# Designs tried in a protein design chat: VH-VL binders against Large ribosomal subunit protein bL9 (rplI). Part 12

Target 1, 148 residues: Large ribosomal subunit protein bL9 (rplI), of Lachnospira eligens (c4z4q1)
Amino acid sequence: MDVILLEDVKTLGKKGQIVKINDGYARNYVLPKKLGIEATAKNLNDLKLARKREEKEAAEELAAAKELAAKIKECTVTVSMKTGEGGRTFGTVSTKEVAEEAKKQLGLDIDKKKMKLDVPIKALGNYIIQIKLHKDVTAELTVKVVEK

## First folded at step 6 (VH-VL)

Design s5l (framework fv_umesolerbart)
Fold by ESMFold2-Fast, scan of step 6:
Structure s5l (fold): chain C 148 residues (1-148), chain A 124 residues (1-124), chain B 107 residues (1-107)
Amino acid sequence: as target 1 above (148 residues)
Amino acid sequence: EVQLVESGGDLVQPGGSLRLSCAASGFTFSSYGMNWVRQAPGKGLEWVSFISYSGSTIYYADSVKGRFTISRDNAKKSLYLQMTSLRAEDTAVYYCARDVYYYDTSGHREFDYWGQGTLVTVSS
Amino acid sequence: EIVMTQSPATLSVSPGERATLSCRASQSVSSYLAWYQQKPGQAPRRLIYDASTRATGIPARFSGSGSGTEFTLTISSLQSEDFAIYYCQQRYNWPYTFGGGTKVEIK
């Protein structure tokens, strides 16, 4: 009998797999323990629809991340720092500060923990900050640091 | 209730300068990005410049970059466009238009309010 | 920059007829597209944003559709006050760009 596994079963396979097993084993163990369900036409169709939903959701998430990354690439966030005599700056610009300004200036609600700076922002100038939007998508945001 | 009123349009010679103003009322001006959009006589719309709610983020169309400067005064509820090195191609009605509210993360909104425009003519 | 192309340049229709206006983007703008109406001597007026959301005060006969690179504005039963020039605009990234406009005129 063909059975769709509802959870990982070490001797049979992984959750979601269709496995061909002995009828007695299926009826006496796998089905009663709810480790799997019979691979009927209805159940196979339900599995197919569930997989299509998961694929669609994954594709939509990836597309949304790419769209946001493309938008972010064209954006600049301006942050100010105090300067003293000779143009010396005081303090550093944090990812928290960049996230707050991105929200205010661009309407972008970005998790500061997903922002990576290769070096601390301690001077005036332009910086590229990487934002991890998705496992396969990293955005680049321009941060322009000006005198306060 | 929301109103935008442009002023400052005039006849100027090529190479000349002009400053346009846009007076806002009926909303919290300091919470919105603002745009300048122009339209040459008998032609279509062309986006000119954007300024964020705080004045910190500014963008320009390539056609005006280096010649025009957008600015704002939130206390006076006014938007400005300083134009220098004017060319015949800059002849247009200039509109100010309201952009995104700074806490609105949708990014999808139209220019929801426009002024009536002010005419700039660059001719010798 | 993203180039917006509108077609046709001029659309001649009779009152009560359906008008369909097209707008094409040179690259995907997702749903970050707006439509504006402009009558002679007047400032543009907001119509549609997010490709299909009607702005407040805009009659139900106006509808927008599309996503990505192909967009349509439909006026289901054209009224005399609807004869105007219509512009699409992408707001996906800077610079913001407008289409060349479609003039809807009396047949």
Scores: ipSAE 0.000, ipTM 0.465, lowest interface PAE 17.4, mean pLDDT 83

Design s6a (from s6 with heavy chain T102Y V107F, light chain S92D; framework fv_solitomab_arm2)
Fold by ESMFold2-Fast, scan of step 6:
Structure s6a (fold): chain C 148 residues (1-148), chain A 120 residues (1-120), chain B 106 residues (1-106)
Amino acid sequence: as target 1 above (148 residues)
Amino acid sequence: DVQLVQSGAEVKKPGASVKVSCKASGYTFTRYYMHWVRQAPGQGLEWIGYINPNSGGTNYADSVKGRFTITTDKSTSTAYMELSSLRSEDTATYYCARWRSYGYYYFDYWGQGTTVTVSS
Amino acid sequence: DIVLTQSPATLSLSPGERATLSCRASQSVSYMNWYQQKPGKAPKRWIYDASNRATGVPARFSGSGSGTDYSLTINSLEAEDAATYYCQQYSDYPYTFGGGTKVEIK
């Protein structure tokens, strides 16, 4: 039977490959374990359409990431720091805190691990944090640090 | 185009478990979070959780935490919810809904709903 | 949890009349979405990010608001607008919905 592999199977091939295997092995193991599906005309056409859909969606994802980056560039997240005598600040502002405030203030769910801080935020002022939204798109978020 | 097709109605006894499926088509399954929302008869909508199909990361509402599990099967583009230790208060229509989280943020496509009835 | 209070619970009007649906949040929220649900059907995307109409939503629908006060307005009701409308916030987890406003056409 010809089978389209749904995942990598070291003895058969790579995900997406069409492999010819014994009918018994296919019906008793590969198909019930969902390692592959029968390579019917319908399933082969579905695979072709799925690949074309993935290419289209990759282009759409890039465009969407660029739009989100443009929106983020117009946004400011405000974070407060405690100050003491002479305006001295205590502690630092972390990417975790920035992510929490971006969610609270802007409704943006941003992965803190995608944020890059080139300079520690230890003082009041305005900072720009780079956010990796896509392989080819980096957003710039303004963080305004104010006195608590 | 985009469709979310859910499994059929379930009738369960208190204390049982139920598993509902949501099969996605028309888009790349791993690019969008899948959420679950329930609605008791004649009542409003209640958010109960989500899964990120790419990472498997989940988040559950306190009302179902400890009894609720969301999983996915990437090979079939299907999301599943399982709710255990069922109570009469779990009687509801359960919806899967796709969350758009780029550009704008909202539930853009919904499944048709699966009615779960818990009765003795 | 952020509680969303919708009012009125039910609004019964004639075709051509203006309807205004209110959604109040227990604390300030940055974003508010609205969904339309007809009896026996799943909710449908309607208004997102306070004021943007989803594809296919008629121009007679508009959304507005900020902070704790949001509204959905139907400028001139049509028979097809009979439905329950739910507001939804996503400023914090859990995401919450309002209790809904049922719009009935006489």
Scores: ipSAE 0.000, ipTM 0.488, lowest interface PAE 16.9, mean pLDDT 84

Design s6b (from s6 with heavy chain N52K S101Y V107F, light chain S92D; framework fv_solitomab_arm2)
Fold by ESMFold2-Fast, scan of step 6:
Structure s6b (fold): chain C 148 residues (1-148), chain A 120 residues (1-120), chain B 106 residues (1-106)
Amino acid sequence: as target 1 above (148 residues)
Amino acid sequence: DVQLVQSGAEVKKPGASVKVSCKASGYTFTRYYMHWVRQAPGQGLEWIGYIKPNSGGTNYADSVKGRFTITTDKSTSTAYMELSSLRSEDTATYYCARWRYTGYYYFDYWGQGTTVTVSS
Amino acid sequence: DIVLTQSPATLSLSPGERATLSCRASQSVSYMNWYQQKPGKAPKRWIYDASNRATGVPARFSGSGSGTDYSLTINSLEAEDAATYYCQQYSDYPYTFGGGTKVEIK
């Protein structure tokens, strides 16, 4: 009997997989415990439609991430640092400050944990911060650090 | 009203020096940088330097270092530029321009320009 | 020095036409401004920080761009728009200007 697994079963496979098992095992164990359902024409069609929905949703998420990345690439966030007469800077600019200013200036809610900034910024200048929006999409945000 | 009013046109011989003034009014002189930009006849704009009136700190373009000096007189809210050892290629209109560095960063007001002609 | 290259050098268009002026930087910049200069006059603030119109600048003007490529667009040209437009960066010293694009109205 072919069955569609409804959850991971260590001896059979992963949730969503179609596995061929002994009829007795299916009737006495897998089906009664709701670990799987018979791979009938209806159930196979339902699985096919579910996969198409997941693919469409994944494609929409990817497209949304690409659109946001394109928008972010055209944007600049300005962050100020206090400086002395000799050009010495005071404090640092971390992903926290960048995220706060991005929301304030651009209306963008960016997760600071997805920003790549290994060390805080300590000097005036221009920086490109990478933001991982999706497993396949990385945005580049321009951050201008200027004197206060 | 913010105004930058520059001194009048100058005609000088090669080797001479010229001093151009830019009198600021309508704002706190020490809260903005003052830059100088020149434009040769029929040519584009060339940045030549700035001064921070509060500290007197200056920064000059490498092309003009050694012959350009920018100063200020805070008591009269006036910026000056001085060109020494004038050559024919220094013939240009010289502009002072106020630089914003809080909020946004751009030249928000310009003087009317001072034409300096260097000829024999 | 960061070199700004503006193109075209001259645009000759009719009223109502769309103009697009380009400014390309020799390296990535994050600060770009534009100034309008009419014959015999000082430059005037026009677009600041790539896309913000200065006070008094008509809505038909817009700025865009990032990195090395910036542009100034005039959606529907009017006679009063005849001028030379200069881009300017301040990402690094020395501050530099582009060579300018002259907009002429036929």
Scores: ipSAE 0.000, ipTM 0.472, lowest interface PAE 19.0, mean pLDDT 85

Design s6c (from s6 with heavy chain N52K T102L, light chain S92D; framework fv_solitomab_arm2)
Fold by ESMFold2-Fast, scan of step 6:
Structure s6c (fold): chain C 148 residues (1-148), chain A 120 residues (1-120), chain B 106 residues (1-106)
Amino acid sequence: as target 1 above (148 residues)
Amino acid sequence: DVQLVQSGAEVKKPGASVKVSCKASGYTFTRYYMHWVRQAPGQGLEWIGYIKPNSGGTNYADSVKGRFTITTDKSTSTAYMELSSLRSEDTATYYCARWRSLGYYYVDYWGQGTTVTVSS
Amino acid sequence: DIVLTQSPATLSLSPGERATLSCRASQSVSYMNWYQQKPGKAPKRWIYDASNRATGVPARFSGSGSGTDYSLTINSLEAEDAATYYCQQYSDYPYTFGGGTKVEIK
C-alpha cells in the first residue's frame, strides 16, 4: 500500500513522503496511529497543493533573507571599547554586544547565535561579522570598534 | 497533551514595542511551524506570520512587515513575537497557533491569547 | 490575497432548528477550514478540508462545498453551539479568514 506520511517515522521516511509499505503494517499500525494516510487520488492531490504552498513560502523566505543581507552589507555598526595607558584595549567585543548595537543603531533585530566572527574582536579597527540569515543566505556586517 | 501557553496582557503607549511569548509542550517543537494570528476587539481573525523553529525561517503579513519579528528558543520550546512602533490599530488579542501543513487528519492547537492594548 | 466573504453576519435561531452558514472565496480554493470561537476563548478548528469533522465535533455539524462556494450546516442546533464561526483557506499563502458568522440561540 502506498501511504503519505503525516509525521517523520524513523524507519519509513519523512513527513510528506509517499512510501510503499506492507498492507498489514499499514492497516494495523501506520493508519490507526495516524502516522500516515492512504495515498488515494484525493490525498495525493492534497499533498501536491500543500507542496506548492510550501514552495511559495520558501521562496518568499529566501527573497526576504536576500533583501535583508543586501541591506546589512551596506551598514556599519559602531561599538566602543575601553583603552588604557599606551592605547591598550581591554576585553573583547561579544556577539551579544554587536546584536544590541545593531538593534539600537540600525533597527535590526539579529539573533546573536547566528553571528560568526572571522577573528576575535580584541582591538580597535574594522571587522566583518558573518550573520546566517537563512540556510542559503549569509550577510556580512561591518563592525567599527572605536575608543570609548 | 499539546499545550501552548502565552504570556500575560500588555498595555503600551503609541510608539512603544511589545514582546509576547508562547511556550509549547507535548510535542517536538521543531517539527511544526508556529503561526501568529491577531484579533482586534469585535473584529475577525488576521494571520500575521509564522516561524519554522527548525531553521528560524520566517514569513510576515504585509500589514506588519518592518515592525514584526518572530523568534524561538529551542531549549525552552518557546516562540516570541515582537511588534514595534505600536499604533492604536495594533490593539488586539494575539494568538500563537500550531498548524499541520499536510494531510487529511488535521490537528491544530491555539494558545489562550494575549491582549495587547495601545492607548495614550 | 484570497478574500473570504461569510454570510449572514448573524444567525439567531431556536434549539432544534437547522443553521446554514455560507463562505464565498474571491477565487477557487482547494482547502477550506472552519473554526468555532466562543466569547473570550481561542478559536478551535471545527471542520478541515471542507467536509471533515475535527476530533470531538458533534455529528450534527457538516461541511460541504468546493471551488468558491462553501457552507457549514448544523442540523439540529443546541445551546452549546452559540459561537462565531470563521472559514479559513489554506490553498495559497497568505492564509486568510472570513469575517465570521455569529450564531445566537434564542
Scores: ipSAE 0.051, ipTM 0.611, lowest interface PAE 5.9, mean pLDDT 85

Design s6d (from s6 with heavy chain N59D T102F V107F; framework fv_solitomab_arm2)
Fold by ESMFold2-Fast, scan of step 6:
Structure s6d (fold): chain C 148 residues (1-148), chain A 120 residues (1-120), chain B 106 residues (1-106)
Amino acid sequence: as target 1 above (148 residues)
Amino acid sequence: DVQLVQSGAEVKKPGASVKVSCKASGYTFTRYYMHWVRQAPGQGLEWIGYINPNSGGTDYADSVKGRFTITTDKSTSTAYMELSSLRSEDTATYYCARWRSFGYYYFDYWGQGTTVTVSS
Amino acid sequence: DIVLTQSPATLSLSPGERATLSCRASQSVSYMNWYQQKPGKAPKRWIYDASNRATGVPARFSGSGSGTDYSLTINSLEAEDAATYYCQQYSSYPYTFGGGTKVEIK
């Protein structure tokens, strides 16, 4: 009997796979435990439509992330730091502060946990912050640090 | 992590057949098309065919059509290519490659390659 | 078949220099991908859908183009960039690759 697995089964396969198994095993274990459903024409069509829907949603999420990354690349967030004797700066600019300023200045709601700095922001100048928007999409936000 | 592991090098006489395997792991085997691409020594890449592991549907390049078959074994997540009536021109490294067909479309993972030498 | 013509066949440059690789299609294509291949190794995903860097591809790489004309640019070459780069289209059956551009570091 061909069965569509509803969840991972270590000896049979992964969720969503179609596996051919012994009729007794299917009827006595897999189907009653709701680990799978019979691969009828209706159920196969339902699986096909579900996969199509998942692929469409995944494609839309990736496209949205890509569009947002392109928009972010054109943006600059300005953050100020206080300077003292000899032009020395005080403190560091955190990802939390950058996220707050991005929201205030650009209307971008960025999760600070998704932000990565290659170099700590301890001086005036221009920095690029990497923002992971998606498994396959990393945005680059320019942060310009100026004297307060 | 996704991995494609191919069988070892083959040396064949003209007119023989060769069968190469590509074992996939780290993903749902039936969700991605598997393609085969070959590369003659010192030359570029040539697409030679694909299989949809879910349906068994295949398509082949004209250069190998009539001598080339791609199959899969879902239970072992393995794709196979078989090329018959081998010619010297079939000497190449053969790669399996996974085709991403949602969101963006490209070969996202490649096997390490299997060298097939046809020598008289 | 759609023929992809890559030029130049070989680029021999020094670290820090800018490299521009061209890929021209015999017909308009909707999508173009690029793959990096080092000697003795399998090709590796590099740029997809003309301009998107694959995961792990350095920011110095960029892709651009549409229709029949596409390019891959390395704004400041590093020694690790020595490889052959192939463009690939899938707008039309059969899928085809360009002949490749070999990037050599002096």
Scores: ipSAE 0.000, ipTM 0.461, lowest interface PAE 18.9, mean pLDDT 84

Design s6e (from s6 with heavy chain N54K S101L T102S, light chain S91D; framework fv_solitomab_arm2)
Fold by ESMFold2-Fast, scan of step 6:
Structure s6e (fold): chain C 148 residues (1-148), chain A 120 residues (1-120), chain B 106 residues (1-106)
Amino acid sequence: as target 1 above (148 residues)
Amino acid sequence: DVQLVQSGAEVKKPGASVKVSCKASGYTFTRYYMHWVRQAPGQGLEWIGYINPKSGGTNYADSVKGRFTITTDKSTSTAYMELSSLRSEDTATYYCARWRLSGYYYVDYWGQGTTVTVSS
Amino acid sequence: DIVLTQSPATLSLSPGERATLSCRASQSVSYMNWYQQKPGKAPKRWIYDASNRATGVPARFSGSGSGTDYSLTINSLEAEDAATYYCQQYDSYPYTFGGGTKVEIK
């Protein structure tokens, strides 16, 4: 019997896959435990439509994230640090502070937990912060650290 | 399907240089950083650097800095690592990886690994 | 650099037993992953962002923790779970891995 899996089943396949299995196994195990449903014409058509809708929505989310990432790449957030004699800086610029300034300066509400630094911001200069916008899209925001 | 395919094993003498390739397919090459991780025989994993294929920007671990260069060829979707002044402690399997930093879905992909042996 | 200390170094158990692997960071981290590696194979991301199972990872695996203390638990160990498990932080540069815990099946 052809069965559409409703969830991942180790030896059979992944959720959404169509698998051909023994009729007894299907009737006695897979169908009663609601691990799958018979691959009727109606159920196959429903699966095709669901896949198309999911693909379209996923593509739209990915496109939106890429568009935002491209915009962020052209942006700069300015953050200030206190400096002492000799130009020594005090402390570090945190992702929390960068998120606050991004909101104020760019109107972007970015979760600071989605930000990461390749190096700690301890000195004046330009830095790039990675921002996870989507599972497949990481934006790069320029942070310009200036003297307070 | 996303795939990362690395070049074959290398045997080098101390002081030589080695260049390993990592050919990417199945995605837009410039959208993701490419990382390199090595593993000495019987030892754990060590991150050694990354490249942003879009900008060419790189970052290297202190253990290899000054001897390590990562480059890309966007026309062939290939990343390269080059390690110079080889020492016996550079003997390891080197992996390229398209690394996810966080998010809603598992998307990490790793090359099969390239064994680099440094011996006299 | 953030140092990740895994314990125990080796865990030898029988099928059906519960395994708990520990990972302690030298400072607070917000992003912790776990990788599974079998001999001769590339590592596979097993758990991401502390508690989320990667695609295809069996339900018997769970991750937990925050700050400096993280753990990976296997509720009912199976033979196929024999592997070395590494925790990995990507909160701060440079990215670092723990020393690994080798899970052996008796």
Scores: ipSAE 0.000, ipTM 0.452, lowest interface PAE 18.7, mean pLDDT 83

Design s6f (from s6 with heavy chain T102W, light chain S30D S92D; framework fv_solitomab_arm2)
Fold by ESMFold2-Fast, scan of step 6:
Formats: C-alpha cells, sequence, structure tokens
Structure s6f (fold): chain C 148 residues (1-148), chain A 120 residues (1-120), chain B 106 residues (1-106)
C-alpha cells in the first residue's frame, strides 16, 4: 500500500514522504497509530495544498526576519559604563543588558540567547552584536559604549 | 494526549509588559507552528503572530509589531509571548494554538486562554 | 490585510432548521477554516480547507466555497450547536478572522 507519512518513522522515512509498505503493516500499525494515511487521490491533493501552505509560511517567516535584520542594521543601542583612574572601565556589558536597552531605546524585543559577541564588552567604543533571527538570517546590531 | 496549558491571569498598568507561557505536551514540540490569537471582551478573534519552534522564525501582526515577541524553550516544550508598552486596547484573552491542516489526522489544539487586563 | 466579512451577525433558529453562515473575503483566498467557539471556551477548529470536517465534527455540518465566497451550513440544528462561528483565512500574512456569526437555538 502507498502511504503518506504524517510523522518521521525511523524505518520508513520522513514526514511527508510517500512510501510503499506491506499492506498488513500499514493496516495494523501505521494507519491505526496515525503515523501515515493511505495515498488516495484526495489525500495526495491535501498533501499538495498543505505543502504550498507550509512553503508560504516559511517564505513569510524568512521575509519577516530579513525585514527585521535590515531595520536592526541601521540601529545603534547606547550603553554606559563607569570609568575610573586612567580611563579604566568597571564591569562588563552583558547580552541581557544590551537586550534591555534595545527594547527601551529602539522598541526591539530581542532574545538575549540569540545574541553572539566574539569579544567581551569591557571597554568604551563601538561593538557589533550578531543576532540570529532565523536559521538563514543573522542581524548586526551596533552597540555604542559611552562613559557614565 | 495533546495539551496546551497557559499561565494564569495578569493585571497590568499601562506602559508595563506582560509575559504569558504556553506549555505543550503530547507531541513533538518542534514539528508544529505555535500561533497566538487574542480576543478582547465581547469581540472577535485576532491573530497576532506565530513562531516556528524548529527554526525560531516568527511573524507578527502589524497591530502588535515592535511591542510583541514570541519565544520558545525547546527543553521544556514551552512557548512564550511578551507584549510591552501595554495599552488599554491590549485587554484581551490571549490564546496559544497549534494548528496544522494537512492530512485527515491533524487536529488543532488551543490553550485554555490567559486573561490580560490593562487598567489604570 | 485580507478582510473577512461574515453574515448574518446573529441567527436565531429552532431545532431542526437549517442554518447557512456566509464568509466573504476582500480578495481571493486559497485556505479557509471555520472555528466554533462557545462562551468562556477556547475556539475549536470545525472545518478546514473550506470543506473538510475536523475530527469529531457531526455530519450535519458542511463547508463549501472558493475564491472570495465561503459558507458553513448546519443541516437540522441541535441545541449543542449554539455558538459563535468564525471563518479564518490561512492564505496570506497576516492571518485574519471574520467578525463571527452567533447561532442561537430557540
Amino acid sequence: as target 1 above (148 residues)
Amino acid sequence: DVQLVQSGAEVKKPGASVKVSCKASGYTFTRYYMHWVRQAPGQGLEWIGYINPNSGGTNYADSVKGRFTITTDKSTSTAYMELSSLRSEDTATYYCARWRSWGYYYVDYWGQGTTVTVSS
Amino acid sequence: DIVLTQSPATLSLSPGERATLSCRASQSVDYMNWYQQKPGKAPKRWIYDASNRATGVPARFSGSGSGTDYSLTINSLEAEDAATYYCQQYSDYPYTFGGGTKVEIK
């Protein structure tokens, strides 16, 4: 029997695949457990429509991530640090602090867990934080550290 | 047995932020988009956004863009929504929902709802 | 945004009567769902992709339509059918709902 898999099944294949399996196995295991459905004309058409919908959702999500990344690229978040003798700074600016200031200053709600800094922010100056918005989209946010 | 269980009611002042959780169980969390829909008292349903837990990709309605963030914690199968700079117009019951329509066997599931009241 | 207009706003009918609910889209849509919501409860998906009944939905419910015009029909209303029904398009972002049709059983 030809069966459309509704879930990944280790021995059969991936969700959405059409697999030809033993009739008894299909009727006694795959179909009753809702792991797949018979590949009838109606079910094949339903799968085609569902795939188009999923592709559209994926495209919209990618477009939204790109739009946000473009906006972030033009933005700067300002964070202050205390300075002492010789211009030495005290402490470190964390991704949590940057996320809080991005929300406060720019209205951007960014998950700090998706932020990556290659070097710790321990001195005054300009830094770029990479923000993973999507598997295929990384934004760059400028962080300007000034004396408090 | 698929369940979506949301956190309890919230009362906030204008300008505050609110964070609502939606804990999923009974299915593979990363295989379904999680949507958020709100409903003001006596009004209809308004879709406000979704997240793809697998990719982390999100999409938000214009009515909440710039104030709304959806996140997930895969280790606890929990989705979160956060809405900032709250206005009285944000007073609503907020629902998380898992929907898929392909194949006869897919069923939509909705959380029980979380009432958020924004008042002075 | 795609605007969904539902009519009538309210239907008050007796048990055994047929109810027909309309949903019109401001532009053509490919994916239309219907949701049933009872007071104080979360919505339940009732019809998906215009005409497919969700699991557990009684046979007296049917959906039809394409493009901009969709309808939900309830043959022989029963008391348990009293609820608000919302259409919802899944074709374009943002996904939108109609204003709802409230079905009341006399």
Scores: ipSAE 0.013, ipTM 0.608, lowest interface PAE 7.5, mean pLDDT 85

Design s6g (from s6 with heavy chain T102I G103S, light chain S91D; framework fv_solitomab_arm2)
Fold by ESMFold2-Fast, scan of step 6:
Structure s6g (fold): chain C 148 residues (1-148), chain A 120 residues (1-120), chain B 106 residues (1-106)
Amino acid sequence: as target 1 above (148 residues)
Amino acid sequence: DVQLVQSGAEVKKPGASVKVSCKASGYTFTRYYMHWVRQAPGQGLEWIGYINPNSGGTNYADSVKGRFTITTDKSTSTAYMELSSLRSEDTATYYCARWRSISYYYVDYWGQGTTVTVSS
Amino acid sequence: DIVLTQSPATLSLSPGERATLSCRASQSVSYMNWYQQKPGKAPKRWIYDASNRATGVPARFSGSGSGTDYSLTINSLEAEDAATYYCQQYDSYPYTFGGGTKVEIK
């Protein structure tokens, strides 16, 4: 029996693949456990429509991530650090602090877990924080550290 | 068996933030988008956003942009929504849903809903 | 945003009668779903891709339409069909729902 897999099955294949399996195995295991459905003409057509919908959604997701990344690239978040005589700074600026300031200053809600700093923020100056918005899209947010 | 279990009801004051969880089980968490939909008492459904746990990509409705973040914890198969600067019009039941799939027997799954009440 | 307009707002009919619910989109869409929601419950996807019944949906339900005009028909109403029905497009971001049609059984 030809079966469309609804989930990844280690021994058979990946979700969405059409596999030819023994009728007994299909009827007694794969179909009852909702791991696949019979590859009827209707189900094959439904699979093609589902693929087109998934492709369109993926394209829209990628486009939205790129649009947000472009907006973030034009933004600057200002964070203050305590300084002593001679310009020496105290402490570090965390991704949590940057996320909080991005929300306050720019109205951007950014998952701090998606933020990556190439260099710890320990001094005054400009820094770029990378924000992983999508597996194929990384935004760059400018963080300007000024004297408190 | 696929199941989405949401956290309990929340009562918040205007200006506060609320965070709702949606724990998924019975499927590979990273293979499906997780959507959030809200419904004000006696009103219709409003899609407010999604996250793709695999890519990390998100999309949010204009009505909540700048106040709304969806995140995931892949290790616990849990999706979260956080809505900040709460207003009375955010009072609603919030649903998570596994929405887009080539799964034809169970095309979508919805959590039981989390009621969020914003009152002074 | 694509606006979905559902009509009528409410249908009050007797068992055995035919119900036709309309959903009109402000622009052409290729992917339309219908959801059934009963009071106090999460919505259930009832029809997907305009005309396909979800698993467990009775044969008396049928969806049709394309472009900007879509409809959901219940051929012979039963008491269990009392619910609010929402159309939903997922053709374009942001994904939107219609305002719903409440079907009441007399």
Scores: ipSAE 0.196, ipTM 0.692, lowest interface PAE 4.4, mean pLDDT 85

Design s6h (framework fv_solitomab_arm2)
Fold by ESMFold2-Fast, scan of step 6:
Structure s6h (fold): chain C 148 residues (1-148), chain A 121 residues (1-121), chain B 106 residues (1-106)
Amino acid sequence: as target 1 above (148 residues)
Amino acid sequence: DVQLVQSGAEVKKPGASVKVSCKASGYTFTRYYMHWVRQAPGQGLEWIGYINPNSGGTNYADSVKGRFTITTDKSTSTAYMELSSLRSEDTATYYCARWRYTGTYYYFDYWGQGTTVTVSS
Amino acid sequence: DIVLTQSPATLSLSPGERATLSCRASQSVSYMNWYQQKPGKAPKRWIYDASNRATGVPARFSGSGSGTDYSLTINSLEAEDAATYYCQQYSSYPYTFGGGTKVEIK
C-alpha cells in the first residue's frame, strides 16, 4: 500500500514521503501508530498543497538568510579583553560573549551553537566568526578584540 | 523600536465589508511576513493569512478564502486586510503579527494591539 | 489541518506552585511556539521552537517536547503569570493554535 509518512521512520523514509510498503505492515503497525496515513486521492492532494506552501516558505527563509548574511558581513562586533604588562591577554573570548555583544551592539539574535571559530580568540586583533544561518548560508562576522 | 499600530474598532452589518490597517515602524517593512490572526470573543486564536510585503504573495485560511484579501502599501509601511460578505461568526478581534526569522527559527515577535470588528444586525 | 489540544483548559494554583501545561498535536510536528495573552491584550512572544525563551521571559518558564507532545512548565508560579497560554505549530499550513490553557492565581 502507498502511505504518506507523518514523521521520519528510519527504515521507510522521511516525513512527507510517499512509500510503498507491505499491506500487513501498513495496516497493523504504520497506520495504527500514526506514523503514516493511506495515500488516498484526498491525502495526496493535501500533501501536494502542503509541499507548495513549504517550498515558498523555504525559498523565503533562504532569501532572508542570504540578506542577513550580506548585512552581517558589513558589521563589526567589539569585544574587550583584560591585558597585563606587555599586552598579555587573559582568558579567551567565547562564542557566548560574541553572541551577547552581537545582540547588544547590532540587535542580532545569533545562536552561539551556530558560531564557528577558525582559531581560538586568545589575543587582541580582528577575527572572523562563521555563523551558520541556514543549511546553505554561512555568514562572516568580524569581531574586533580590544584592550579593556 | 518595532511597533505595529492598527486602525480603530469597526461595527458592520451582515453582508458588508471591513478594511483594517496595520502600520509598521522601526524596521525594514519588506523583510518580514505580516500575518493576520483573529480571536472571537472569549475564544482562542485563529490564523487567517499572511502577505509577503516584498512580493505581494499571499496565503489565506480556508475559513476566509474567497472573502479575504491582504494587501500592503510599501510607501507607508502599512498592511491591510479586507473581509467581505461579513457574517456574525466574523465578529472577532483581528491582530496583525510580524513573522520573525532569527537565522534558525520562526515566531511571531511583535503583534498589533488588535482591531475589534463587530458584525451585528 | 493539524489540531493542537491543550490541557487542562484551566489551572488554578497558588503562588509558588509548579504549573505544567500540555499541548498535543493530532500528528507529528517539528516546530512549536508558545504565546502568553493577558485579558484585553494582544498575545506576546513567549517560547519559540519548543524550548527557547523569548527576550524578557522569566527563567522560571521552560518549554519541552517533540513530535506530538509538548509542554510549558512554570517552576514557581507568580501573580504576574496569570494569563492564557497558547501553543502554535508552523510545520505545515494552515498554521494552527491550541485552544489555550488559562492559568489563574488563587
Scores: ipSAE 0.000, ipTM 0.476, lowest interface PAE 21.2, mean pLDDT 85

